# Designs tried in a protein design chat: VH-VL binders against Alsin (ALS2). Part 9

Target 1, 196 residues: Alsin (ALS2), of Homo sapiens (Human) (q96q42r690to885)
Amino acid sequence: GYIASLHELATTERRFYSKLSDIKSQILRPLLSLENLGTTTTVQLLQEVASRFSKLCYLIGQHGASLSSFLHGVKEARSLVILKHSSLFLDSYTEYCTSITNFLVMGGFQLLAKPAIDFLNKNQELLQDLSEVNDENTQLMEILNTLFFLPIRRLHNYAKVLLKLATCFEVASPEYQKLQDSSSCYECLALHLGRK

## First folded at step 21 (VH-VL; from v4 with heavy chain A58T)

Design z3
Fold by OpenDDE, last read:
Structure z3 (fold): chain C 196 residues (1-196), chain A 119 residues (1-119), chain B 111 residues (1-111)
Amino acid sequence: as target 1 above (196 residues)
Amino acid sequence: EVQLVESGAEVKKPGSSVKVSCKASGGTFREWAISWVRQAPGQGPEWMGGIIPIFGSTKYAPKFQGRVTITADDFAGTVYMELSSLRSEDTAMYYCAKESYWEDYFDYWGKGTTVTVSS
Amino acid sequence: QSVLTQPPSVSAAPGQKVTISCSGSSSNIGNKYVSWYQQLPGTAPKLLIYDNKRRPSGIPDRFSGSKSGTSATLGITGLQTGDEANYYCGTWDSSLSAGYVFGGGTKLTVL
């Protein structure tokens, strides 16, 4: 149902924020605090990725918090933030993925293999846990890559939940159309970004 | 480039209210968290509260709770801070500041608005 | 009255090193990242250090930050006349009345 779907959105959003927050605090920030991470360009690219990641984490966290309030209010679909401000979310995800892509084009996380190898080795289990990679033979850089592409999966979830919400309205209703259209946008973006 | 432009200096009587504005530009305003920080003469900065326009969420320091109101105009890209029941001790420079997405610090500051409360 | 405690003033000659301490508690410095702000006379505060020890772009490596326990330290080497300013530490407080807190400030005088 409608309310159940909203609760699902809220719960999963908070869970996702928790994961991103852990990544930010336990992996990203410590990584950025390392000295001699590489060339100026490498560091700048990583910093951009980190900045965009942090922004995304911020938005998702605030969204999760706002959903708690939303669930105690009128719960109008049109007021749902991921719907009302879909463009902001889509842009933020796009910018984040763009930054990752740019980083990857220049060598990606492989550039960090040498300067951050000790840190990464020490946190291998954590990386595997956060990335949900169970194969012990997976290289650390690949795990990092997987880890930082996790946000793309959330776009699919947004699309899914928006579609579920749409089914709660009459097909001819403006709510239905808007929810469905928005769902499609999130899904399309997810597919597009997932190819990179 | 991020810019925060604040309104002009204010002179107010005790018991009155003042409303200071902060126009933000150079990015997506709605996604920003804007805080108000004041600084009395010869003293350090003091955080008053903040707003996140996209979510309409506000947070106030306990000291100012009930006396300060922070609002945002998304279309104007402007945040407002209204302080009521003004006292002489409210005489200060009032800054708007942008919170970093890291949520730990303020990375951009306005130039400040002087508010003088005097009889 | 400030939640974070700083020495009111420090002074040194050009070229020398100075340190500014910032003392807090477990609810702020103890579990949050510390930032430092430089405020030149007649200007707004400027971010100097964030995440305890990181420098924003444009901040020279003469400025350094560290954190241990519930205390933070700002270091300035190769002191220049232009460094004369007020310096404030800041962080979020995780107490029930959560808010951003600043130190009382330290006036740095270059002799």
Scores: ipSAE 0.823, ipTM 0.924, lowest interface PAE 0.6, mean pLDDT 94
Fold by OpenDDE, last read:
Order: C-alpha cells, then structure tokens, then sequence
Structure z3 (fold): chain C 196 residues (1-196), chain A 119 residues (1-119), chain B 111 residues (1-111)
C-alpha cells in the first residue's frame, strides 16, 4: 500500500545513506588525504568525484531524515521530495556520473593504483564489505570502482517506489501521471548511467 | 561564484524582533545548507542554526531554541533569520554561511549584518 | 566558556613559526573533522583549513593543520604581517545538543 511504500522508501534511504556515509568517511576522505596521489590533473578529477559523491550523500541523508517528518504529516504525494524536486536529484546524479566518467577516461583509476596501494591493502576488508564483493580475486581498484558507481543503484529504487506509489492512485488522476512520469525519468537515467 | 549577500545593519530596542536576510547566488540554492552564525564584539563566533531549503528542515542551537526562526524563500533564493525578545547581549555581527556538502565546515560566508540592541 | 579551548593570544616576529592549539572532547574534535578560520580585522571569517589538514585553494602552504585525539593544531610558518588576525577552530559536536562549535579564538600578533 501507499503508507507501506513510503516506509520502505524511508528505511531504505537511511540504510543507503549509512553506506554512503561510510564510504565517504572511511574511504574517500582518507584517500584524498594521501600524499602524491598522482598528477595535478588526476588529483583534481578525483577531488571532483569525491565532492559530488559527498553532495549525493548529503542529499540522501537529508532526504532520509525529512521522510521521517513526512511520515508523521499529511503524506501528500505531490510533496514527496524525490517527486517535487526530481530535477535536483537527477541533475546531481548526472553531474556525479559525469565526474566519474571523466576520471575513468583520463585513466584515473590506473594512475591511482600505485600511490593508493598501501591504503587499499590496509582497507581491503572494508572495501569488500562496503561493495559486497566477496571474490578475493577481484582487484582492489575494481572494488573501488564499484563503490564509486554504487549511488546509481538508488535511482532504480526511486523509480520502483514511485511506480508503486502511482498504483495507489486512479489512472486518470494527476497524482498517478506525475508519479509515473517521474518514475520513468529516474529509470531512464539509471539505465543511461548504469554500467554493463 | 557563490555569493551570500546579507541585509543592512539594524538598530533595535530591547524586547523587539529583528529579521536578517541572506540572499544566496552562484549555484543551486535549494540544495544548500545555510547557517547563521553570530559574533558579539570581542567574542568568537557562535552557531545559531541552519536550514536546508529543499527539505524545509531547520536546526537550532539549544541556546536559541524558541527565540530564533530560520526560513527560506526558494524563489527569492533568500534565507531569513528572525530573532525575537532581543536583549543587549544580542548585539553582534550576524553572518550567514554556507555549509559544505562534506558537512564539516562553512566554505562561504556573508559579510555580516550588524545588529545593535540598545535602549 | 567555549566548547573548544584556544589560547587567547600568540605572538611572533616575521618569518617565525607559530602554533595555535585547539582542545575539545570526544564528542567533537575526537570524532569529527576540524576546520580553522581566519578572521582579519573588520572582515568575516574565512575558511583556512578543513578536514584537519587540508587547505582550500588560495591558501598558502605556510598554513598547516593537524589533529590528534581531542586536540587540533594550526601551524603558520614564515609569518607575515598580513597574518595578524584572529583564528578560530571549529567542528560539529555529536552530543545530544548537536550543533557547530567554535573555539574562543586566538589573536595572532606579528611583532
């Protein structure tokens, strides 16, 4: 039902924030604090990725917190933040993925491998836990890559929950149409940004 | 470039209220966390509270809880801080500041608004 | 009185090195990143150091930061007359009251 779907959104949002927060605090920030990470260009690209990652983490965290208040209120569909401010979320994800792509294209991960090897080895278990990659043969840089693309998964979840919410309204209603349209936007972006 | 432009100086009587504005530009205002920090003469800065416009969520320092109200106008890209029941001790420079997305520091500051409370 | 404790003043001659300490607790400096702000006379605070030791663009490498336990330190080498200002440490407090906390400030005088 409608309320159940909203609770699911809130719960999963907070859980996702927790994971992103851990990545930010235990991986990205320490990584950025390392000396001699590479050329000025690669370091700047990494900083951009980290900055935009932090922004997403911030938005998701605040969204999770706000949903708690939302669930105690009128629960108007049109006031749901991921719906009402969908453009802001979509843009933030787009910008983040752009930064990741730029970093990749410039060989950022390859260049980062050597200077960050000690850090990555020291935090191997944490990287595997956060990424849920249990294959011991997977290179640490690949795991790090997986973590960088982790936020994109949430777009699919937004699409799914919005669609579920839409089914709670009459097809001819404006609420239904808005929720469905927004769901499609999130899904389209997720597919576009997703890695195969 | 991020800019925070605050309203002009205020002179108020004890017991009255003051409302200071902070117009933000140079980015997506709604996504920002804007805080208010005041500084009394000869003293250090003191965090008062903040707002996240897209979520309408506000946080206040316990010291000012019940006496301060922070609001935002998304269309105007402006954040407001209203402080009521003014006292002489409220005489200070009031700054608006943007919180970094890292959520650990303020990366941009307004120039401040002087509020003087005197009989 | 301030949640974070700083020496009220420090002084040194041009070209020398100075350090400014910032002492807190486990609920703030102990588990949060520390930032430093420079406030020149008649101006708003300016971010000087973030994430304990990182410098924003435009901040010279003469400025450095470090953190250990519940204490943070700001270092300034090659002291210049233009460095004369008030310096504040700051961080978030994770206690029930929450909120951002500042140090009492340190007045740096260049002799």
Amino acid sequence: as target 1 above (196 residues)
Amino acid sequence: EVQLVESGAEVKKPGSSVKVSCKASGGTFREWAISWVRQAPGQGPEWMGGIIPIFGSTKYAPKFQGRVTITADDFAGTVYMELSSLRSEDTAMYYCAKESYWEDYFDYWGKGTTVTVSS
Amino acid sequence: QSVLTQPPSVSAAPGQKVTISCSGSSSNIGNKYVSWYQQLPGTAPKLLIYDNKRRPSGIPDRFSGSKSGTSATLGITGLQTGDEANYYCGTWDSSLSAGYVFGGGTKLTVL
Scores: ipSAE 0.794, ipTM 0.917, lowest interface PAE 0.6, mean pLDDT 94
Fold by OpenDDE, look of step 21:
Structure z3 (fold): chain C 196 residues (1-196), chain A 119 residues (1-119), chain B 111 residues (1-111)
Amino acid sequence: as target 1 above (196 residues)
Amino acid sequence: EVQLVESGAEVKKPGSSVKVSCKASGGTFREWAISWVRQAPGQGPEWMGGIIPIFGSTKYAPKFQGRVTITADDFAGTVYMELSSLRSEDTAMYYCAKESYWEDYFDYWGKGTTVTVSS
Amino acid sequence: QSVLTQPPSVSAAPGQKVTISCSGSSSNIGNKYVSWYQQLPGTAPKLLIYDNKRRPSGIPDRFSGSKSGTSATLGITGLQTGDEANYYCGTWDSSLSAGYVFGGGTKLTVL
């Protein structure tokens, strides 16, 4: 049902925020604080990735918090932030992915491997826990890469929940169309970014 | 470039209210967290509260709870701070400031609005 | 009066090094990132240091920050006349309904 779907969104959003927050606070920020991370360019690219990651984390966290109020108030679908402000979310994800892609293209992870290896080794268990990678043979940089792309998975969830919400409305209704269109946008973006 | 432009100086009588505006530009205003920070003459800054327009979330310092109201106009890209029941002690420079997405510091500041409360 | 405690004033000659301390508690500096703000006379505060020790773009490396326990320190080397200003530490305090708190400020005088 409609309310159940909203509760699911709220619960999963809080959980997702918690994970991203941990990544931000325990991996990204400490990583950025390391000395001699590499060239100025590499560091700047990493900073950009981290900055945009932080923005996503911020938005998701605030969204999760707002959903609690939403559930206690008027539950109009049009007022759902991921719907009402879909463009902002989509743009933020796009920008984030762009920053990661730029970092990758420039060999950022390869360049980061040496200067960050001690940090990554020290935090191997945490990296594995956050990434849910259980293979001990997976390189730490690959795990780090997995963490950086973790936010992209949430786009599929947004698409799914929006579609689920759409089914609660008449097909001819404006709400249905808007929810379906928005769902498609999230899904398309998820697929596009997932290919990178 | 992010810019915060505040409204002009205000002179108010005790017991009255003042409403200061902060027009933000140079980015996606709706996503920003804008805080109000005041500074009395010869004193340090004091955080009053903040708002995130997209979510309508507001936070207030306990000291100002019930007396300050922070609002946002998304279309105008403007945040407002209204302080009621003004006292002489409210005489200060009032700054709007943008909170970083890291949520730990203010990376941009307005030039401030002087509010003078005098009988 | 301020939640964070700073020395009221510090002074040094040009070219010298100065340090400004900021003392808090476990509910603020102890578990949050500290920022420093520079306020020149007649101007708004400007972000000088964030995340305890990181510098925004445009801030010279002669400005440094550190944190240990419930205390933070701002360091300024190669002191210049243009550094004469008030300096404030700031952070969030979980005990004050997640409010932001500032230090009382330190007036830096360049002799």
Scores: ipSAE 0.805, ipTM 0.923, lowest interface PAE 0.6, mean pLDDT 94
Fold by ESMFold2, fold request of step 22:
Structure z3 (fold): chain C 196 residues (1-196), chain A 119 residues (1-119), chain B 111 residues (1-111)
Amino acid sequence: as target 1 above (196 residues)
Amino acid sequence: EVQLVESGAEVKKPGSSVKVSCKASGGTFREWAISWVRQAPGQGPEWMGGIIPIFGSTKYAPKFQGRVTITADDFAGTVYMELSSLRSEDTAMYYCAKESYWEDYFDYWGKGTTVTVSS
Amino acid sequence: QSVLTQPPSVSAAPGQKVTISCSGSSSNIGNKYVSWYQQLPGTAPKLLIYDNKRRPSGIPDRFSGSKSGTSATLGITGLQTGDEANYYCGTWDSSLSAGYVFGGGTKLTVL
């Protein structure tokens, strides 16, 4: 039902936040603290990725916290922040995807200096766990690709949960239309970003 | 570049209240975590509390709980801080500041506004 | 009383170096990232150092930060008269009632 789908959104958002928070704290912040990361251009692109990732992580964490409070309140669908402020979410995911794509097109992680490569190799088991890669012989660069594109998979999950919420309302209702339209927006964005 | 701008200086009597606003020039900041930080003359800064406009979520330093109310107009990009039951020790410079998305520091500060409490 | 303790003042001549200490506890500096803020006379605080040692764009490398145990240090080399300011450390405190805390400040005088 409606309440069950709201709990699903809240639970999965908290889980996704935990994943992003671990990537931020265990990979990105330590990596950025190294004294030599590479060329000025590579470092600037990596810093842009980290900036957009930190904004996304922040947004998702606050959204998860707000959903916990939302479940104690009136629970009106139109008051859901992911619906009411959908452009902020969609734009934040787009900005992040653009930043990681720009970084990778310009050479990506393989252009980092030796201390950065050594850090990533030393942490390969952690990267594998965070990316949910199950093949033990997966190459480091493939693990990194999977890890930093996890947010695109989340967009599909938003689309699914919003559609589940929509089915709790009459097809002619304004609630159904808002939820279904928003689900379509998240799915369309996921497909567009997946092609980049 | 976005700047934070507080409302103008105020002189208040003890026991009254003051309401200060904070706006962004050159944009909006509805998703930013905006804090209020005050600084009495000759003293270090003191965090009072903050809000994230789109979520309406607030947090208050215990020292100010019950006297400070922080609100926002999330679509207009304005944050308000109201301090009640004013005393002379509330005379200070009041700043709004943005918390970083890394959550561990304030990366943008307003210019501040003076609140003077005197009889 | 400030949770983070700084010396009230330091001074040095132009071209010299100075360090400013910030002492805290395991609930703040010991397990949180430390930032430093510069406040020039008549201005708002400005971020100088974040993540213990990183500099924002536009901050020259003669400003440095470090952290050891429950103490943090701001280093300034090649002192200039324009560095004369108040300097504050800041960090989150993980105790349930404290929130964000700043040091009491250190006034740097360049003679």
Scores: ipSAE 0.654, ipTM 0.836, lowest interface PAE 1.6, mean pLDDT 88

Design z3
Fold by ESMFold2, look of step 21:
Structure z3 (fold): chain C 196 residues (1-196), chain A 119 residues (1-119), chain B 111 residues (1-111)
Amino acid sequence: as target 1 above (196 residues)
Amino acid sequence: EVQLVESGAEVKKPGSSVKVSCKASGGTFREWAISWVRQAPGQGPEWMGGIIPIFGSTKYAPKFQGRVTITADDFAGTVYMELSSLRSEDTAMYYCAKESYWEDYFDYWGKGTTVTVSS
Amino acid sequence: QSVLTQPPSVSAAPGQKVTISCSGSSSNIGNKYVSWYQQLPGTAPKLLIYDNKRRPSGIPDRFSGSKSGTSATLGITGLQTGDEANYYCGTWDSSLSAGYVFGGGTKLTVL
């Protein structure tokens, strides 16, 4: 039902935030504090990734907190931030995915300076746990790629939960149409970004 | 690039209220954590509180709890700060500032606006 | 009275080095990231240092930051007359419902 789907959204958003927050605090912030990261171009691309990641992490954290308050309040679907401000979420995911794609196309983590590579190697167990890669023989660079593309999975989950919410309304209702349209937008974006 | 702009200077009597606005001139604004920070002459800044417009969530410094109200019009991109029961100690420069996405500092500041409280 | 304590003033000749201290407690500097702000005469504060030691784009490396225990330090080398300003440290404080706190400020004079 409607309430159950709202709880699913809130719970999964907090779990996703927890993962992004760990990546930010344990990997990105320490990495960016190193004196020697690489060439100017490589560092600029990585800093853009970090900038877009930090915005996404911030947005998801605030959204998760707001959903807790939402569940104790009015609960009107049109007041859901992910629906009411869907362009913000869609754009934030797009900006992030563009930044990581640009970084990887130009050589990615492999072009970082030795101190940065050493930091990442020393944290390989943590990176594997965060990325949820099951094969312990996976190379560091593949673990990193998998880790930084995890947000695409989240877009699919938004599409799924928004569709579940839509089915709680009459097909002719404005609520149904808005929820279904938003679900389609998130799914289309997930498919588009997944092809990169 | 992006600028925060406060409303014009105000002169107020003790016991009244003042409402100051803050707008962004570029970039995205509605998901920003916008804080109000004041600075009395010769003193350091004081954080008063903040809001995230699209979520409507507010947080207030204990010193100002109950006297300050921060609101937002998230689609128009305007944040408001209302300070009630004004007294001469409230004479200060009032800034709006954006909290970073790292959530530990203020990376953009408005130019500030003066509020003068005198009888 | 500021939660974070800074010396009221420091001075040095052009080209020299100066340090500005910021003393706090375990509820702020001891467990939070420290930032520094520069306020030139007649202007708003501007971010100078974040995450204890990182510089935003456009801030030269003669500005540096460090943190040890419950104290933070801003270092400025190669002093220029344009560096004359007030400098404030800032951080979150987890006591009393977790608010942002600034130091009282340090006025830098370049002789």
Scores: ipSAE 0.659, ipTM 0.833, lowest interface PAE 1.4, mean pLDDT 88
Fold by ESMFold2, last read:
Structure z3 (fold): chain C 196 residues (1-196), chain A 119 residues (1-119), chain B 111 residues (1-111)
Amino acid sequence: as target 1 above (196 residues)
Amino acid sequence: EVQLVESGAEVKKPGSSVKVSCKASGGTFREWAISWVRQAPGQGPEWMGGIIPIFGSTKYAPKFQGRVTITADDFAGTVYMELSSLRSEDTAMYYCAKESYWEDYFDYWGKGTTVTVSS
Amino acid sequence: QSVLTQPPSVSAAPGQKVTISCSGSSSNIGNKYVSWYQQLPGTAPKLLIYDNKRRPSGIPDRFSGSKSGTSATLGITGLQTGDEANYYCGTWDSSLSAGYVFGGGTKLTVL
C-alpha cells in the first residue's frame, strides 16, 4: 500500500545515498586530490563530473533525510519533495549524465595521467564492489563506466515507486494525476539518458 | 554566478529581536543550503545555523539554539534569520552564505548586513 | 575561545612565502575536510582552499593547503600587497558543541 511504498522510497533512497557517498569519499575525492591527473581539458571534464556528482549526492542525501521525517509526520503525497520539486531532481540527473557522457566521449578515464590510473588500479576491488558488476573478469574501464552510470537506474526506481503510490488513489483524483505525471517524467528521462 | 543579498542594516535596542532576510539571484534558492554566519568587530566568523528551503530542514549551532530561528518562504525565494533577546554582544556583520554541495565549506557569501544593538 | 587555533598575525615582504597554521582536534581537522577563507578589509570572506588542498577556479596556484594529523596549513608564495587580509580556517566539528567552526583568524601584513 501507500505506507509500504513510502517506506520503500525512503529505504532505497538511503541505500542509494550510501552508495553515492562511498563513491564520492573513497574514489572521487581521493582521485581529485592527486597532484597530476592529466591534461587541462581532461582535468576540467573530470572536475565537471565530480561537481555534478557531488550535487546529485547532496540532493539524494537530503531527500533521504527528509523522507525519514516525512514518514513520522502527516504523509500527504503533495508534500513529497520529489513531486513538488521534481524539476530540480530531473535537472540534477540530466546535468550529471551530460557531464559523464562528455567526459567519456573525450576519452574518459583512459586519458588520465599515470598516478590517477595507478590509483584506480590499486582500488579495482573496491570499484568492482561499488559498481555491482558480477563478472570478476570485467576490465577496469568497463567497471568505471558501469559505476558512473548507476544513477540512471535510480530514475527507473523513482518512476516505479511513484506509480505504486499513484495506485493508492482514485484515477480521477489530483493525487493520482500528479503522481502518474511525475512517474512518467522520471521514466521518460531514464529512457532518454539510457540511449546515450 | 551565485549572488546573495541581505536586507538593510538595522539598529536595535537591547532585549528586542531582529529579522534579517537573504535573497538569491534568480529569485529562488533551488536545492541550495543557506547558512547564517556572523562576525563581531575584530573577531572571526561564527556559524549560527542554516536551512535547506525546499526540504524545510534546519540546523543550528548549539550556542544559538534557543535564540535563533531560521525560516524560508513557501517558494524558497527568501531566507530569514531572527535573533531574539538582543544584547550589545550581538552587534556584528551578518552574512548569508551558500553551503557547497560537498557540504564542507561556504563557496558564496553575501555582502553582509550590520546589526547594531544600542540604546 | 576558538576551537581552531591560528596565530593572530604574520608578516612578510612582497615576493616572499608565508605559512599560516590552524590547530584543531580529532573531532574536526583530524577527520574532516579543511577549508581556508580570505577576508580583505571591508569585504565578505572568500573561499581560497577546500578539501584540504584544492583551489576553486580563479584562485592562483601560489595559494596552497595541506593537512597533517589535527593541524592544517595555508601556504602563500609570491606575496603581493593585495594579499594583506585576514585568513580563516574552517571545518565541521563532530562534537556536540559547535557544528561548523572557524579559526580566530590570522592577519597577514605585507611589508
Scores: ipSAE 0.735, ipTM 0.868, lowest interface PAE 1.2, mean pLDDT 89
Fold by ESMFold2, last read:
Structure z3 (fold): chain C 196 residues (1-196), chain A 119 residues (1-119), chain B 111 residues (1-111)
Amino acid sequence: as target 1 above (196 residues)
Amino acid sequence: EVQLVESGAEVKKPGSSVKVSCKASGGTFREWAISWVRQAPGQGPEWMGGIIPIFGSTKYAPKFQGRVTITADDFAGTVYMELSSLRSEDTAMYYCAKESYWEDYFDYWGKGTTVTVSS
Amino acid sequence: QSVLTQPPSVSAAPGQKVTISCSGSSSNIGNKYVSWYQQLPGTAPKLLIYDNKRRPSGIPDRFSGSKSGTSATLGITGLQTGDEANYYCGTWDSSLSAGYVFGGGTKLTVL
């Protein structure tokens, strides 16, 4: 039901935040603190990725906390932040996907300077664990690709949960229509960004 | 580039309240963690508290708990700070500032607005 | 008075180097990232250093930061008269009166 779907959203959001927070604190912040990361262009692109990633991580963490409060209070669907402010979520994921795509098209992690590559190699076991790649023979660059595209996969989960919530209302209701429309927006974006 | 703008200067009597606003021009402001930081003449900055407009979540420095109320219009992204029971030591420059998405510093600051408390 | 302790003033001639210290505790600098803010006369504070040692875009490499234990240091080389300002360290504090704390400030005079 409705309450169970809300708990699913809250639980999965906290789990997703925990993953993003670990990537931010254990990989991105230490990496960006290194001297001589690469050419000016490569460093600028990486910094844009990190900026957009940190915004997503921040948004997801605050959303998870707000869902905990939401579950203790009045649970009106129209007050859900991912529904009420969906454009901000959709824009944040789009901005992130654009940033990682731009970085990868220009050569990506392979063009980083030796200190950065050494850092990434030193942390390969952690990167593999965070990416949840179960093939221990997977190349470092493929692990990094999988890891930094994890946020895009979350959009499908939002679409699915929003659709589950919609089915708890009558088709003629404004709640149903708003939830269905929002679910469609998240799914459409997920498919579009997944092609990049 | 996004700019933070506080409301205009205020002159208040002791025991009254003041309410100042902060708004960003352009860009997304509704998800920004906006803090209020004050600075009395000749002193360092002092964090008062903050809010995230789209979530409505607030945090207050213990010194100001009970005297400060921070609210927001979540669609407009306008943030308000109300300080009650004003005293002469509340005379200061009041800034709004954005907490970074890394959560450990303030990367954007408004120009500040003065609040003067005098008879 | 301040949770973070800074010298009240420092001075040096143009072209010289200066350092500004910030002393805290395990509840703040010891466990948290340190930032530095520059406040030019008549202006709002501006972020100068974050993550202990990183510079935002537009901040020249004459400004550097470091952290050791419960202390942080801001370094400024090639001093210019335009560097005359108040400098504040800042960080989160996890003690019972938790919140963001700033140092009392250091006034830099370029003679």
Scores: ipSAE 0.646, ipTM 0.832, lowest interface PAE 1.6, mean pLDDT 88
Fold by OpenDDE, fold request of step 22:
Structure z3 (fold): chain C 196 residues (1-196), chain A 119 residues (1-119), chain B 111 residues (1-111)
Amino acid sequence: as target 1 above (196 residues)
Amino acid sequence: EVQLVESGAEVKKPGSSVKVSCKASGGTFREWAISWVRQAPGQGPEWMGGIIPIFGSTKYAPKFQGRVTITADDFAGTVYMELSSLRSEDTAMYYCAKESYWEDYFDYWGKGTTVTVSS
Amino acid sequence: QSVLTQPPSVSAAPGQKVTISCSGSSSNIGNKYVSWYQQLPGTAPKLLIYDNKRRPSGIPDRFSGSKSGTSATLGITGLQTGDEANYYCGTWDSSLSAGYVFGGGTKLTVL
């Protein structure tokens, strides 16, 4: 039902924030603190990825918190932040994925293999846990790649939840249409970004 | 470039209220977290509270809880801080500051608004 | 009175090195990133150091930051007359309902 779907959104958003927060605090920030990470260009690209990642993490965290409050008050569908401010969310995800794509085009995490090898080896288990990669034969750089593409998966989840919410309204209702349209936008973005 | 433009100086009597504004520009205002930090003469900065416009969520320092109200006008790109029941001890420079997305520091500051409380 | 403790003043001659300490607790400096702010006379605070040791664009490498345990340190080498200002450390405190806390400030005088 409607309430159940909202709870699902809230719970999964908090869980996702927790994961991103861990990535940010235990992987990204320490990585950025390493000396001699590579060329100026490499560092700049990584910094851009980090900046956009941090912004996304921030928004998701605040969204999770706001959903908790939302669930204790009037639960108007039109007031759902991912619906009401869908453009902001979509833009933030787009900006992040653009930055990570640019980084990958230039060599990606392979550029960090040598300068950050000690750090990555030391945190191999953590990287595997955070990325949910169970194959022991997976290279660290591939794990990193998987890790930083996790946000794209969340876009699919948004689309799914929004569709669930839509089914709680009459097809002819404006709520149904708005939720469905928004769902399509999130799904479309996820598909486009997933191909990169 | 991010800019925070605050309202002009205020002179108030004890027991009255003051409302200071901070107009933000140079980016997506709705996604920012804007905090208010005051500084009494000869003292260090003191965090009062903050707001995230996109979510309408506010946080207040315990010291000011119940006496300070922070609001945002998304259309105007402006954050407001209202402090009630003013006391002489509230005489200070009031700054609005933008919190970094890293959530650990303030990367941009307004020039400050002087609030003087005197009988 | 401030949650974070700083020496009230430090002084040094031009070209010399100066350090400013910031002492906190496990609920703030101990588990959060520390930032430093420079406040020139008659101006608003300016971000000087973030994430314990990182410098924003435009901040010279003469400024450095470090953190150990529940304490942070700001270092300034090659002291210049223009460095005369008040310096504040700051961080979030998890025990104060996620409130931001500042040090009492350190006045740096260039002799």
Scores: ipSAE 0.781, ipTM 0.915, lowest interface PAE 0.6, mean pLDDT 94

